# VHH binders against NH(3)-dependent NAD(+) synthetase (nadE): the designs that were tried, part 4

Target 1, 296 residues: NH(3)-dependent NAD(+) synthetase (nadE), of Coprothermobacter proteolyticus (b5y8q4)
Amino acid sequence: MNTAMEETQRIEQFLRKALVSERKHGYLIGVSGGLDSAVVLKLLVQAVGKENVLGLILPDRDTEKKSTTLARSLLEQEKVPYKVISMTPLLRHLGVYKDMPLFLLPTRGLKESIVRRFYNDYTKKLNKPVFFAQWEEPPTQLPYFYEGIAYYRIKHRVRMATLYYYAEKNDYLLVGCTNLSERLIGFYVKYGDDVCDVAPIAHLYKTEVRQLSEYLSVPEDIRNRPPSPDLIPGITDEYSLGINYETLDQILAGLEEGKTAEDLKQLFPADIVELVINQVKFTQKLEGKPYMLKRA
Below, E stands for the ipSAE of ESMFold2; O stands for the ipSAE of OpenDDE; V2 stands for 0.75 times the mean of E and O plus 0.25 times the DockQ between their complexes.

## First folded at step 1 (VHH)

Design g10 (framework vhh_gefurulimab)
Fold by ESMFold2-Fast, scan of step 1:
Structure g10 (fold): chain B 296 residues (1-296), chain A 123 residues (1-123)
Amino acid sequence: as target 1 above (296 residues)
Amino acid sequence: EVQLVESGGGLVKPGGSLRLSCAASGFTFSNYAAAWFRQAPGKEREFVSAISSGGSTTYADSVKGRFTISRDNAKNSLYLQMNSLRAEDTAVYYCAAGDYPLFEWTSDEYAYWGQGTLVTVSS
């Protein structure tokens, strides 16, 4: 990446050009209280001004209270207009919570402990981190495996639909917060959080987004927070992936530079290198959907 | 080889604060999860708090809101900030490190252990 200053200027110009090209005057953004959306929010405000940005905070029952508090605090600090819309009534009406009845557990800590116990058990039985196994045939003893996958995926898809409703209502572009690390390994929900009109940080690795967050003076409470999709209590990115972003990003950058699997196995554990390479190859297949029959 | 060394234990009055430190050496600490366990006189070792390689944290219900676990990967160090201490927190506190980036709640799942540091909360 360029210096943080140069890259910030480049992204700001990109964001302004997109508005002109699409004949729009503003951006709508979903703010999660996490690092990526915080960085994107600051870039939007600097590029087009706070009056031309609208934020949505879309919590549900399982969202950490701290996430909503941090998102609200950041939007108020930036003086960006925003709305808080709970996804819980919609998800409840769809029957989502009946399949994963976490409301019966009296505390957040108990919910997190039980969920993480299931994830650790899954990791042992799958012999790989849960994220990498979601497209594979699971062992017959994984209870709630498919219910769990459906549970978290629907959350991003209803959020996507809500974001587009408000973007179109205001005649604004929807900005996405997906980064390059997530994009290359498929750490996103297809037709959910990957869907947007403009993706200003999709060319940056997670570690590069963290560098930008320091330059942009993102509040320390957000910068130092473990990355999490905040979809299931206690499940962070690292919990799902079984690897930290520092290691993941070095492997991904190495592959981009043309390093071979053998080269990378000199620097990182062989099983991790193979896991990442196989996942990158699999993710390319996800980009080919929907499958369409060619005209005869 | 792998070594974990705890420090910061001592005698403190109820309501007081104490910070425990654990220095790791002989391995790439940043790649692994770490945890604090404690053992009170006459009881089995119990889970206190854990932190993943990337900083995700979890706490036993008895300490949640009072204790904060943190790590400094550049210094190969793990910390436990203990506030609002109670007599029931009196125990030998152990630093533990796994051989994976994800943490566990069971002591048998951690590969590496320190020798422990005594925390006494009383007059």
Scores: ipSAE 0.000, ipTM 0.103, lowest interface PAE 22.9, mean pLDDT 83

Design g11 (framework vhh_gefurulimab)
Fold by ESMFold2-Fast, scan of step 1:
Structure g11 (fold): chain B 296 residues (1-296), chain A 123 residues (1-123)
Amino acid sequence: as target 1 above (296 residues)
Amino acid sequence: EVQLVESGGGLVKPGGSLRLSCAASGFTLDDYAAAWFRQAPGKEREFVSAITSGGSTTYADSVKGRFTISRDNAKNSLYLQMNSLRAEDTAVYYCAAPSGYWSYLQEQTYDYWGQGTLVTVSS
């Protein structure tokens, strides 16, 4: 027996138990064409059977064509019923595409180039990756900073609302695809992709999800893609974070094992260690929202 | 608004071939699975073949190896190539599409149906 096999069996039992406990007949999953949702889809099919799983593919104007193609291909290989629902009309109606002048560019390639130029400029001015600065007062005026934050966050929240609508309409549980690395540093949209009924991989680091994806025979085209939330043209996880998952997960696992900041600074650059530790501490405070007045 | 229109049916001798076509209007087949069903006189409607948006195919055992389903998304059309036809293939053939979910076998998941085209296999 190997660890990936044991973990797969444990997750399958967890998924079956949740379904029975909630007296539901299936799971609804959003499939992005990325690694995490691919792994979760495979686990669902093995645990409860393809007849008890429904998939949604929720692209918008800025979604890579390859993401939708890979999501569709995987769902068809697994023979899971699915629906493609464009988020573009809803986002356009909300005025999302009108409020960001930089996103009015005519081609995807040009959008990616300009967006990456802005992220590079933001990183220099903030003296840290943009992700880690989103909850801080910017040290200098950054044009479109808050518009950019609102632009990507609304996409996940609209998808969350759509997923719950279809889950409840079908009397299914909504499964989430957030992993432990994302949870610990808050690399998710609060009240967006963090919201679900069941989170089968929320205890696994990104590097462990990759290991599990090999065991589950997730297609190489999906396994070898750079991780991306696919919310803003050209912005991958590692571009946004300024750190790769191999390094991030080693720091996070070290903290879990009881290593101190000083211990970790012997193994990794001090500025990166401090950035990750401070972010973990900040993320713990997010669990205290909403702010509520104590009873008198 | 959504319409499916079948064509290509007719009288054919046993062992012959026919190609059925289904033209979709009011929606695009690009995002949908599509299927062929048939109904012989005095019998219930039965599944014949289905194709997903990505091109994966499924066939009823009675037609496997003889019939081929295909689609042309550019022409918004679905096809059924029927070879080695038998008297038992005599039926009204219907094309069908769901309202956004793919389906292989469940008749009730197909929301849009054509009016049917008659195929008669007789000597």
Scores: ipSAE 0.000, ipTM 0.194, lowest interface PAE 17.0, mean pLDDT 81

Design g12 (framework vhh_gefurulimab)
Fold by ESMFold2-Fast, scan of step 1:
Structure g12 (fold): chain B 296 residues (1-296), chain A 122 residues (1-122)
Amino acid sequence: as target 1 above (296 residues)
Amino acid sequence: EVQLVESGGGLVKPGGSLRLSCAASGRTFSTYAAAWFRQAPGKEREFVSAISWSGSTTYADSVKGRFTISRDNAKNSLYLQMNSLRAEDTAVYYCAAQEYGDYFLPTSYDYWGQGTLVTVSS
């Protein structure tokens, strides 16, 4: 990465150019209370002004209260107009909550404990973190495995649809908050949070986004939160991946620099290196969907 | 920063083939989307083909089925294999790179090569 100042200036120019190129008047952003959307919000305000940015906070039943509070606080601090729209009624109407018996549990702490128990059980039976196994046939019958996958994926897809509705209603571009680490390993929901008109930090590793967050004076409460999609109680990025971002980003950057698997295995556990390399190769296939028949 | 240098242009007969190369220095192509554009005399630059950082490809309708874009990240190079060439393909061909944005607009590209001339003539 360039210095934080130089990279910030570069991203700001990119955001202004996209707006002019598309002949649009502003940006719509989903703000989660997490690091990535906080950095993108700051970049948008600096690039195009607060009056040309609209924020949405889209919580559901399982969203941490702190996520909504931090998102709202940041938007108010930046003086950006925003709306809070609960996704719960839509997800309930679709029957999403009926497929996961979590609706019967009386406290968030109990929900988190039970969810983590299932994830740990799945990890043992799959012999790898659940994230890396979601595209493979499980070797044994796992209760709620596919229901769990459908449960979290639908949340990002309904949020995407809601974001586009408001972007188009206001004649704004939808900005995405996906970073390079997530893109390279496919840590996103296809046709969900990967869908946007403009992706200003998709070229930056998570660790680089953290550097920008310090330069942009993102509140410490947001910067110090564990990264989480906040889709299932108790499941953070690193819990789901079984790898912290410092290690993941070093492996990914090493591959970018031309380091071999052999070189990386000298620096990191061999099983982790293989897992990441195999996932990068698999993720390249996701970019080829939908499958389309070629003209004869 | 990325610097781009094209090669492989030349004179070719209709129905012939040519392979254009674009060598990048600085950062690897794996962090960029890359494209080929062409410009005939007196016209604006027009889109030919693009490849994303993940390897997905797109083509202008006029070249679809005849041209193939590819990338070798280890050699930090971009290629355009041109088959079944027609007189209408005569143009200066440019290699371009961008982080993200509209693949079809020249103004969306941050880095450009100097161009290489392709002449399709009997």
Scores: ipSAE 0.000, ipTM 0.115, lowest interface PAE 20.5, mean pLDDT 82

Design g13 (framework vhh_gefurulimab)
Fold by ESMFold2-Fast, scan of step 1:
Parts: C-alpha cells; structure tokens; sequence
Structure g13 (fold): chain B 296 residues (1-296), chain A 124 residues (1-124)
C-alpha cells in the first residue's frame, strides 16, 4: 500500500478543514529553499489551490544564495504569488551583525571556516554537540557563546513577526513547517519558527517528510540538499546536532513505540541514546512558558 | 585504527565519468563517518561529499546532481561516482574518515584518518 499517498490525502483534508473552521480563505508560508517548506508548499497548493497561497522568502546576509534561488524557482513553478523581503536592514539596525561581524571576510568559505572553528571549540569544551549543550549545562568559559545563541534566535523571531504581519494583512492562516523530529528534541526557536496557526507536518519525522517529498515530486535540487536552518554560515542541522536524521528518527520512533533506554542502547551508541532521551525530556519543559502565577 | 587507500583516479575528457574507490583496513567503515575532499594545485582543500553511519549524504553545491557518494561496509569501501566531469573538477581526491555518531563535518581538520589521495585530471 502507498502510505505516502494516504498521508498526503489526510494532510490535504486537514488543511482544508482548518480554513473552514477558522473562516479564512488562504495560507501564508515562509519558503526557505529547504525540504520541509517545499513539501508544505506543495501540500498547500494541492489542498487549497495556488490562488489561496501566498509565499514569503525572507533572506538575510548569511542566507545561501542557492536557498533563495531554489525557493523562488519552486514558487514560480507552482505559480504561487510571493514576495522576497530582506531581513538584513532590520537585523543590522538591531545591532545583530555586531555580534557576528563577518562582513570583512573575503569569501563565504572563510566565513564558514571561522564559524565552524568556534562551533568545534565549543563542542570540545562542552563535551557534546553545541545544540544539546545549550540547555543541559550552563556555559562558563565560552567566548561569544550567548551572543551566538542570541544571533541565530533573533533571526527566526524577526521572520516570525514578518510572516505574522503578512498573514494578518491578508486575513490568511500562518502555516508552519516544523516536523516531528525537530519538535521532539526542541530543534526550533521558541516564539520564532514554532509560531503558526496550522502545522501540517508536525506529526511526521524528517525521514517521513523526505518520503512525502518524493511522492510530491519536489525537485531533486531541494530533496538532496543537506538540511539547514540557514541562520549561521556553514552550520547545517546534522553539524549542529552531531547526529544524522536517520539515526535520530530511529531512536525517536523507538521511544514512541515504548522501547526503553536499555533496548535502544543495544541498537545505538549509549551516549547518543542518552543525549536524545535527555533532550526529549528537557523539550517538554519548553511547553510551560510563560511561567504564570495563579490567582490567590 | 583505520588506514585508507584511494584508487580509480585518471585522465578523463570533459563530460566523462569516473568512479573513485577508497579501501579501509584495520577497522570497518560501519563505525565511522566518511567523506571525500579534493585539492587542486594552488587552491585550498575543499569538501566534496560525506556519508554518515546511518547512510545520510551531503554534497558540495558544485558537485550536487553530478557526484554520488556510497559505501559498502561489508567490503570496507567508500565510493564516489563522478558524472558530467568538468575542467574545474581536476584535483587530488582524498578519502577521509572520523568516528561516527557525532555527525559528518565540512571541515577537513575534524577528520581523523586520511588516504594518500588519487589524482583526477579532466582535460581535452
């Protein structure tokens, strides 16, 4: 049986029902040139028609040129109206680029090399991949660690504000592109890229989104790209996480099926299993914000 | 300990194809992430492609759609299938490996084991 076809039909029905329930006539989507937003864009067009979808491409100084080119190409192929809005002027005015002043480096390769040297140094000093360390241990002697965190998080929050503005201006629902793998380990920016009205792929692991991308005929140029939040030069998802999605998704699916830590340690390295399990437990705490005092 | 030996390099015309092999000895590739890097005379060593222990792959933009990385853990080998070769692909190609489960990297200095390299020349 073709599970990708059945899942596509379920998501299309879900997207149509949300419009009716909210009495809205369309969806606004941020398109990054990555896999997740490409899959969501195709699902939206199939569900509600190209006339009822609006795309935004929100590049900044550090965004790969190919990301914008692929996003534009996909939107043009699907005949979806879109705008390209640079985030650079706003981020520059906020002083964001002063935290990561890469403007004097002559090539993108040098910018990526310098960024990765800092990430590798952090990984060595934290004794684990940077992503997992940012919540589990308070950093003490890491230069620019907090500036780096603030640098990438503000980018998603500025994009969120821009998406929300255009969604409300058009009286459209804001669609999100976060998948289950990202959601379970907290690989998103709280109040940034997790902000949406409808999340059509938040129940699917990254590996399942990849299967849907083949069924939906997402261009190979997009399907074969290494997943990246495209926030900092040279930092892909798997570079930041220190594990690939095939391994991550197998551990997460095993936990969903009721496998114990001991069961998973027979299939995967113990340190990786512990990192993922501890991160899943920590991510549940992100749902408790903001902390609010009950009336006496 | 892993020892890597590349083979399959040679002279090929633009538009041609070539398959590089990397044979490992000492330990199996199944516990390591592996990558191909290249270096042309007078240029910096650059990333070409990587494959993680779980099978996920990544490619440099310059080779994407033309090159395919694969491995055979049972034969302790890594491969790079190169199609539609261009003059700018001329370089010494290096096989590299690092401990798995910490992800592949695009930085050459993070790889623990390296081969001697195999020369690929694309000219008419």
Amino acid sequence: as target 1 above (296 residues)
Amino acid sequence: EVQLVESGGGLVKPGGSLRLSCAASGRTFSSYAAAWFRQAPGKEREFVSAIYSGGSTTYADSVKGRFTISRDNAKNSLYLQMNSLRAEDTAVYYCAAKRSYWGYTLQSNEYDYWGQGTLVTVSS
Scores: ipSAE 0.000, ipTM 0.105, lowest interface PAE 21.4, mean pLDDT 81

Design g14 (framework vhh_gefurulimab)
Fold by ESMFold2-Fast, scan of step 1:
Structure g14 (fold): chain B 296 residues (1-296), chain A 123 residues (1-123)
Amino acid sequence: as target 1 above (296 residues)
Amino acid sequence: EVQLVESGGGLVKPGGSLRLSCAASGFTFSRYAAAWFRQAPGKEREFVSAISSGGSTTYADSVKGRFTISRDNAKNSLYLQMNSLRAEDTAVYYCAAGRTYYSPWLQSTYDYWGQGTLVTVSS
């Protein structure tokens, strides 16, 4: 990455040019209370002005209250118009919460303990973090494995549908908040949070997004939060991946520079290097969907 | 050049034990994941157990608690300790090694394969 100042200017120009190219007058953004959407929101306001940005906060039953509070606070601080729309009624009507009936547990702490117990059990049985095993037939039948996958994926897909409804209703572009680290390993929900018209930070590693957040004066409360998709209680990015972003980004950047697996295994645990390299290769196949037949 | 050579197979009574060994040569075994697969007469080859270069293990449900996979990188060797053997465990057991530990239960994960060793569980 360029300096934070130079990269910020480059992204702002990119955002302005996209509006002109698409003949649109504004951006719609989903704000989660996490780092990535906070950085994108500040870039949007600086690039096109607060009056040309619309924010949506889309919580559900399992969303941390702090996430909604931080998202609202940031949007109010930036004076960006926004709406809060609960996803809970739609998810409940689809029967989603029957797959994970956490409402039976009296506290969030107890819900998080139960969820982490299942994740730890799955990690032991799969001998790898659950994220990396979700596209594979498990060697042992795991209770609720496929129900769990469907449970978190549907949340991002209903959010995507809601975001596009409001973007099209206002004749705005939908901006995405996915970063390069997530893109390279497939840490997103396909046809969910990966779907957007413009992706201003998709070329930056998570560690580089953090550098921009400091330059843009994103509030400390947001910058210092553990990254989390906030889809199920207790599961952060690093818990799900089993790898911290500093290590992940160094491996990914090394691969980009042309370092071999053997080079990286001198610097990092061999199992972690193999896991990341194999996931990058798998993600390239995933990006080939939908499968389409060529005309004869 | 690359070879995996299994040993330790044989005839054993139900409830008995066997230890299979696999000797690796022609490559840096310590940097490879390794696995045991088996093929019973008239059936498809199935996953038994795998171990990463770092020592993490995976087991098929049918053998968990009865079989133990281990490795000795100093001796370039892979082992499978089989306890409480059943008639259903009768199969040719294959040693496999691969550069990756992604989906260790899939045959396509492994680049190198041994010739196999027969294990017969019968009274």
Scores: ipSAE 0.000, ipTM 0.106, lowest interface PAE 20.5, mean pLDDT 83

Design g15 (framework vhh_gefurulimab; at its last look DockQ between E and O 0.02; V2 from the best seeds 0.00; counts 0 for: pae E 22.0 > 2, placed apart)
Fold by ESMFold2-Fast, scan of step 1:
Structure g15 (fold): chain B 296 residues (1-296), chain A 122 residues (1-122)
Amino acid sequence: as target 1 above (296 residues)
Amino acid sequence: EVQLVESGGGLVKPGGSLRLSCAASGRTFSSYAAAWFRQAPGKEREFVSAITSGGSTTYADSVKGRFTISRDNAKNSLYLQMNSLRAEDTAVYYCAASKFGYTWRPSEYNYWGQGTLVTVSS
């Protein structure tokens, strides 16, 4: 990455140019209370002005209260108009909460404890972190496995539909907040939070986004939060991935520099290196969907 | 939904004060952003002040330091305390509410009162 100042200027120019190219007047952004959307919000305000940005906060039943509070505080600090739209009624109507009865426990603490017990059990039975196993055939002994996958994926897809409705209603571009680390390993929901018109930080690793957040004076309460998709109680990025971003980003950057698997295995545990490399290869295959038959 | 009724308008001398009230009826006022707009004779409607559902405030440059917006969610009420009034403040004042948690844009306000006249003259 360039210096934080140079990269910020480059991204701002990119954001302004996209508006001109698409003949649009502003950006719609989903703000989660997490690091990535906070950085993108700051970049949008600096690039196009607060009068040309609209924010949405899209919580559901499982969203941490702190996430909504921090998103709201940041939007109000930046003086960006925003709307809070609960996803809960739509998800409830679709039967999402009914299909996952184990997530109906009365307290968040109990939900987190039970969810983490199931994730630990799944990790042992799959012999790898749950995230990396979601595209493999599970053992018969994993109850609610497919219901769990459907449960978290629908949340991002419903949010995507809502974001596009408001973007199109206002004749604005939808900005995405996906970073390079997530993109390379497929740590996103396909046809959900990966869908946008403009992706200003998709070329930056998570660790680089953190550097930008300091330069842009993102509030410390947001910068110091553990990264989490906030879709399932108790499941952070590190818990789901079984690897921290510092290690992940070093492996990914090494691959970008042309290091071989053999080179990386001298620096990191061989099983982790293989897991990441195999996931990068698998994620490249996801970009080939939908499968389409050639004519004739 | 929300119905808004303003009160407190009237005739006041330059340098005087007035407090406008807006009574909201309907279940969800506390979750809405609320604002005051005004329209002077022969002019377009302009933004005066807004308050978020959480209580954060924003003011137009023309009224900063003179006007104070506040809300009382228990009473479903919005207020505008107007101090150091000038002839240029003469306008019909409108209370407005939006399903946004915060907005200063007139087009994003869905609910409007009928207005209350404020006349500042010697």
Scores: ipSAE 0.172, ipTM 0.637, lowest interface PAE 3.8, mean pLDDT 85
Fold by OpenDDE, look of step 2:
Structure g15 (fold): chain B 296 residues (1-296), chain A 122 residues (1-122)
Amino acid sequence: as target 1 above (296 residues)
Amino acid sequence: EVQLVESGGGLVKPGGSLRLSCAASGRTFSSYAAAWFRQAPGKEREFVSAITSGGSTTYADSVKGRFTISRDNAKNSLYLQMNSLRAEDTAVYYCAASKFGYTWRPSEYNYWGQGTLVTVSS
């Protein structure tokens, strides 16, 4: 990676050029209170000015209050206009909460505990983190397994639809906040949070995004939070992955550099290396969707 | 903050078995990845085995098939069953916990025990 300064300038120029090319006057961004959206927001403000950015906070019933608070605080600090739109009514209408009735639990702590319990049970039965098992059939029926998957995916997709509605309504480009680490291992929802017009940090590993966050003076309370999609209570990124981003990014970078699986197994647990490699392959296949025929 | 205390170390003959335990304090240990490391005299601390909060396990090649890591979240405990012990297994064994999953790098673990000595000798 370039220096933080050089990369920042590169991204800013990229963002400006995209607006000119598309003949748009601004950007719409979903702000979650997480690191990635914070970094992207800072970059947008620097690139095009606060007056040409619109933020949306799209919480639902399962969104942590702190996330919304941090998102709001950041937007206010940057003096960026924003709206808070609850996704709960729409998700409720779709019956999403009835299919996985976490709302019956009285406290967030209990919700988190129960979700983690199920997740841990799945992990044991799958003999791997649940995330890495998504490309294979479970060996046994797991209670609420598919419901859980549908549960968090629909949230991303509803948010995506909402984001585009407001982007188009304002004749803005939609910016995405997916990073390279997420993209390479498919740690996103296809046709959800991956869908955007411009992805300014899609080429940066999570660890590089962290470096940029420091350079851009992203608030510490955002930087110090464990990465989380905040879609299901109790599940963080590292919890889902079973490893931290530092390890993941090193493996991914090694692969990019042409290191073999055997080389990487000298540096990292063999099972993790294999999981990551298989997941990258799976993700490549996923990115090839929709399946289509070629001309004969 | 999590406190880790190892136990179960001792003298054992080659081919023998030993079970190490690690008792964790606090309520958060069940959410952490846990690992065993060992350090032989004059050598660097090396990775032995790890287990995620969910129970996924990994092992160093040197101990694969001989050692088994397990945990009991209800008891806030980590275990290492060591079978077919060899002289080269002689080391101080450390229990460690990570907030962010497991890795082979000791520097990424947040909490450490004081260690328990395992001596394999005839």
Scores: ipSAE 0.018, ipTM 0.377, lowest interface PAE 6.3, mean pLDDT 91
Fold by ESMFold2, look of step 2:
Formats: C-alpha cells, structure tokens, sequence
Structure g15 (fold): chain B 296 residues (1-296), chain A 122 residues (1-122)
C-alpha cells in the first residue's frame, strides 16, 4: 500500500494539514546538501508551494564547500527563497574551535586525516565504533574524547537555535529531516537536530528516503553522496556507525517484523547485530524530557 | 540495474494451481516494490498483484482471494501462488520492480522480466 506515489501524497497532505492546524504561513527548512533535507524540500514545495518555504543554509568552518554549493543549487532549481548564514562567528566566539585545534592544520585533507586517526584510535581502544562508544564511560583517559563529543553536539544546537529564530521571525513552522533509522538508534543530538515542529520523514528508514529521492527527482549528485551531517572533517554517518545504512536498515526492518537476534545473525555479523539491538534498546529508554517529580 | 527472470509457467487445468517465481539480480531488490502483471493476446498488460518494500500486498479484484504474492529477500525472489485458476487467467505473466512502491500502471515500472506463459485449459 505504500508506493512512492501513495507515500508522497500522504506526506504532502500531512504537511498541508499541519500548516492549517498550527495557523502558520509556511515552513522553514535547513538545507544541508544531503539526501534527507533534499527529499523534504521537494515534498514541501509540492505540498505548499515554493513561495511558502524558506530555506536556510548554515555552514561553518568545517562544512565541505560542495555541501553549500549543492544546497544552493537545489534551492535555486526549486525557486525557493533562502539565506546563507555562517555559524563560524558564533562558534568561534563560544570558543568551540579552540577546543579542537584543527585550525593549526593547513588543508582540509590534513584535518580529515587527523580526525580519522582519532576516531580509529577510539574505535580500537573502545572495541566498537565511536557512535556506539559515546554512551559509555571510557576505561582510560582518551584525549579529546569528551571535547569531540561537545564539539559535535554544540554545532547541532547552534543550528537548531538559528533555525527556530528564523522560523519565529517569519511565523513559519520548522520542519525536521530526521528519519526512522536515526530515531531508532538515537543518531541525533538531544535538543539539536531532533527538535522541530513537523517531521515528515520520521517514519521512513534511510533507505526508504533514498527510494523517495528517486521518485522526487532529487539530483543524482545529492543522491550519490555518503550521508553526513558535515560538521566534522572526514566523518560520515557510516564512518561513525561502522555500519552502512543498507545493513543497518535491514537489521532494523527485521526487528520490526519480529525477527530474533538469532535470525538476524544468520544474515549479518553477530557483533553488528548485537550492537544494533543493544542500541535500539538503549534508545527506547531515552525519554527526551527532564526527570520530574509527579504531582502529589 | 536490476534484472528479473520469471519461471514456473506452464499448462494447467481449470481449478488447478501454479507457483510463479521471479529471480532478481542486485542487492537493492529488497528495497523495491515488486509486482506481477499479465498480458493476454490482444489485450493491454494488466496489474495482477504487488508487494511493497514494507510487505503490504495489493491485488487486482479479478484475482483477489485466489492469488497470493510473497517475497523472500534472502533469496532475492518474488513469488505468485495462483490457485483456483480459470481460463481467463491465461496470459504471459511478468514480474516488475519499482524503486518505491507499486502502481497499477505498467508505464511507471522501470524493470521488467521477459515473461512466463501460463495457459489454463482442459
């Protein structure tokens, strides 16, 4: 029942209904040059019209130039008004760039190499990919481990704050681009990219978002890019996860269908299956709200 | 690029059963909606059944209750179990794939098999 056409129609109606229900005039979207935001942008234009969408491109010092170029090209193709707002001055004033002194390296290639060496070292010392390791207390001091976590997460929070400022300023709803794969394993930043007013692809696995991107005619050069938040040089989603999305989504879909860990270990490496299952269970315990006393 | 090859067609008496298979190449087939279409001589290719990547099934009214579509992603295969066959079911059966979901229109599918003939006669 969920053909690309049917699913697109369903999402478009959802987007139109949310706009009416919240009595807003349009949607604000952060456009990264990546797949998910491109799919959501296409859906917004089809649902509510290009004149009722405002795009924001929010690069910082570490953003790959191609990301900004692709984001701008897509917004121009769709004839959606947009602004480019560098996060670099704010992040610099907060001191974020001094905590990770990448500015000492003269080229992006060197920055990428050094960052990847730190990630590889963390992976070896923690015996798992960095994404899964961030939820544990390391057994020994790891240089830049917590600084790296803070570095990555503050960028998402600064972007979130900027997005909401422009949404409020225009009386628009903020649309989010988080997908089901990310939601199920907690691959988002609390109070960062997980915060929005409307989340039109939150029910779709990453691989399903890719399928929609073909139906929606998202440009090939966006569809072929490795997924990345583009916040740290050299780090893609799959590099941080140590798992490609095809494998991840097949495990997640198997769990949704009721397959056991034993069933999945027949198809995928046992260590990967256990990492994913444990992460899903861990994420289910996260409530996303403060601990509070119940009213007496 | 996806290649699809049907098998399992043949001659069967009215009321009989056949199971059609479609072998797919490429690991992305599990992400595709898959469908069976059929074409009788002199007729348009018509929708028979579809199964989405999420496992939801849809059937043409003429085959509902008699045909069952299924898929086995481990074997990269699509199946059509055809029961209670009638003379009107005689056609060349095609498997097809779409990257997102099914439609009932053949023009919206990008990948097709060569077809397998099913003949229902005494």
Amino acid sequence: as target 1 above (296 residues)
Amino acid sequence: EVQLVESGGGLVKPGGSLRLSCAASGRTFSSYAAAWFRQAPGKEREFVSAITSGGSTTYADSVKGRFTISRDNAKNSLYLQMNSLRAEDTAVYYCAASKFGYTWRPSEYNYWGQGTLVTVSS
Scores: ipSAE 0.000, ipTM 0.097, lowest interface PAE 22.0, mean pLDDT 84
ESMFold2 (binder alone), look of step 2: mean pLDDT 85; pTM 0.867

Design g16 (framework vhh_gefurulimab)
Fold by ESMFold2-Fast, scan of step 1:
Structure g16 (fold): chain B 296 residues (1-296), chain A 122 residues (1-122)
Amino acid sequence: as target 1 above (296 residues)
Amino acid sequence: EVQLVESGGGLVKPGGSLRLSCAASGFTFSSYAAAWFRQAPGKEREFVSAISGGGSTTYADSVKGRFTISRDNAKNSLYLQMNSLRAEDTAVYYCAARLGTYYFHSTQYDYWGQGTLVTVSS
């Protein structure tokens, strides 16, 4: 990456040009209380001004209270207009909360403990982190495996629909917060949080987004939070991936530089290198959906 | 000549605490970001925590809430307070510094200490 200052200026120009190209005057953003949306919010305010940005905070039953508090605090600090819209009534009406009966437990701490226990059991039975196994047939029957997948994916898709409703209602562009690390390994919900009109940090690795967050003076409480999709109690990115972003990003950058699998296996555990390379190859196939017949 | 010297490592039981120190010499410490990295046997050097010259901090997910990084620019010193230690924290801990802001990649740091061993056993 360029210096943080140069990269910030480049992204700001990109955001301004997109508005001109699309004949729009503002951006709608979903703010989660996590690092990526915080960085994007700061970039939007610097690029187009606070008056041309609208924020949405879209919590549901399983969202950490701290996520909403940090998102609200950041939006108020930046003086950006925002709305808080609970996703819980819609998800409950769809029957989503019935798919995961484990989440009917009385305390959040107990829910997190039990969820993490099942995730650890799944990792052991799959002999790989749960994230990498979601597109493979499990070697043995895992209770709630498909219910769990459906449970978290619907949350992002409902949020996407809500974000587009408000973007179109205001005649704004929807900005996305997906970074390059997530994009290359498919750590997103297809037709959910990957859907946007403009993706200002999709060219930056997670570790580079963290570098920008310091330059942009993102609050320390947000910068220091463990990355989490905040969809299932207790499940962070690291629990799902089994790899920290520093290691992941070094492997991905090595591949970008032209290093071979053999080169990378000298620097990192062979099983992790293979897992990442196979995932990058698989993720390229996700870009080809929906499957369509070519004209004869 | 720039030097970073770590101390404070040792053997500790699970749930215990240790405080690591890093003494910097040969440069204006306050102009440098500083970080702690660790390396367990058979693994690559991994990020633990970083602090800017002005005191802004960041932590790896695995240590957040358990470890606290701090610095004393007047004493040219960096510290890592490690609480609720786990067997998984067993590693050689390295102090690192770079001019300007911190990064998460070990390759972005120009100056390194010799390392101090932390063993969490039983």
Scores: ipSAE 0.000, ipTM 0.092, lowest interface PAE 23.9, mean pLDDT 83

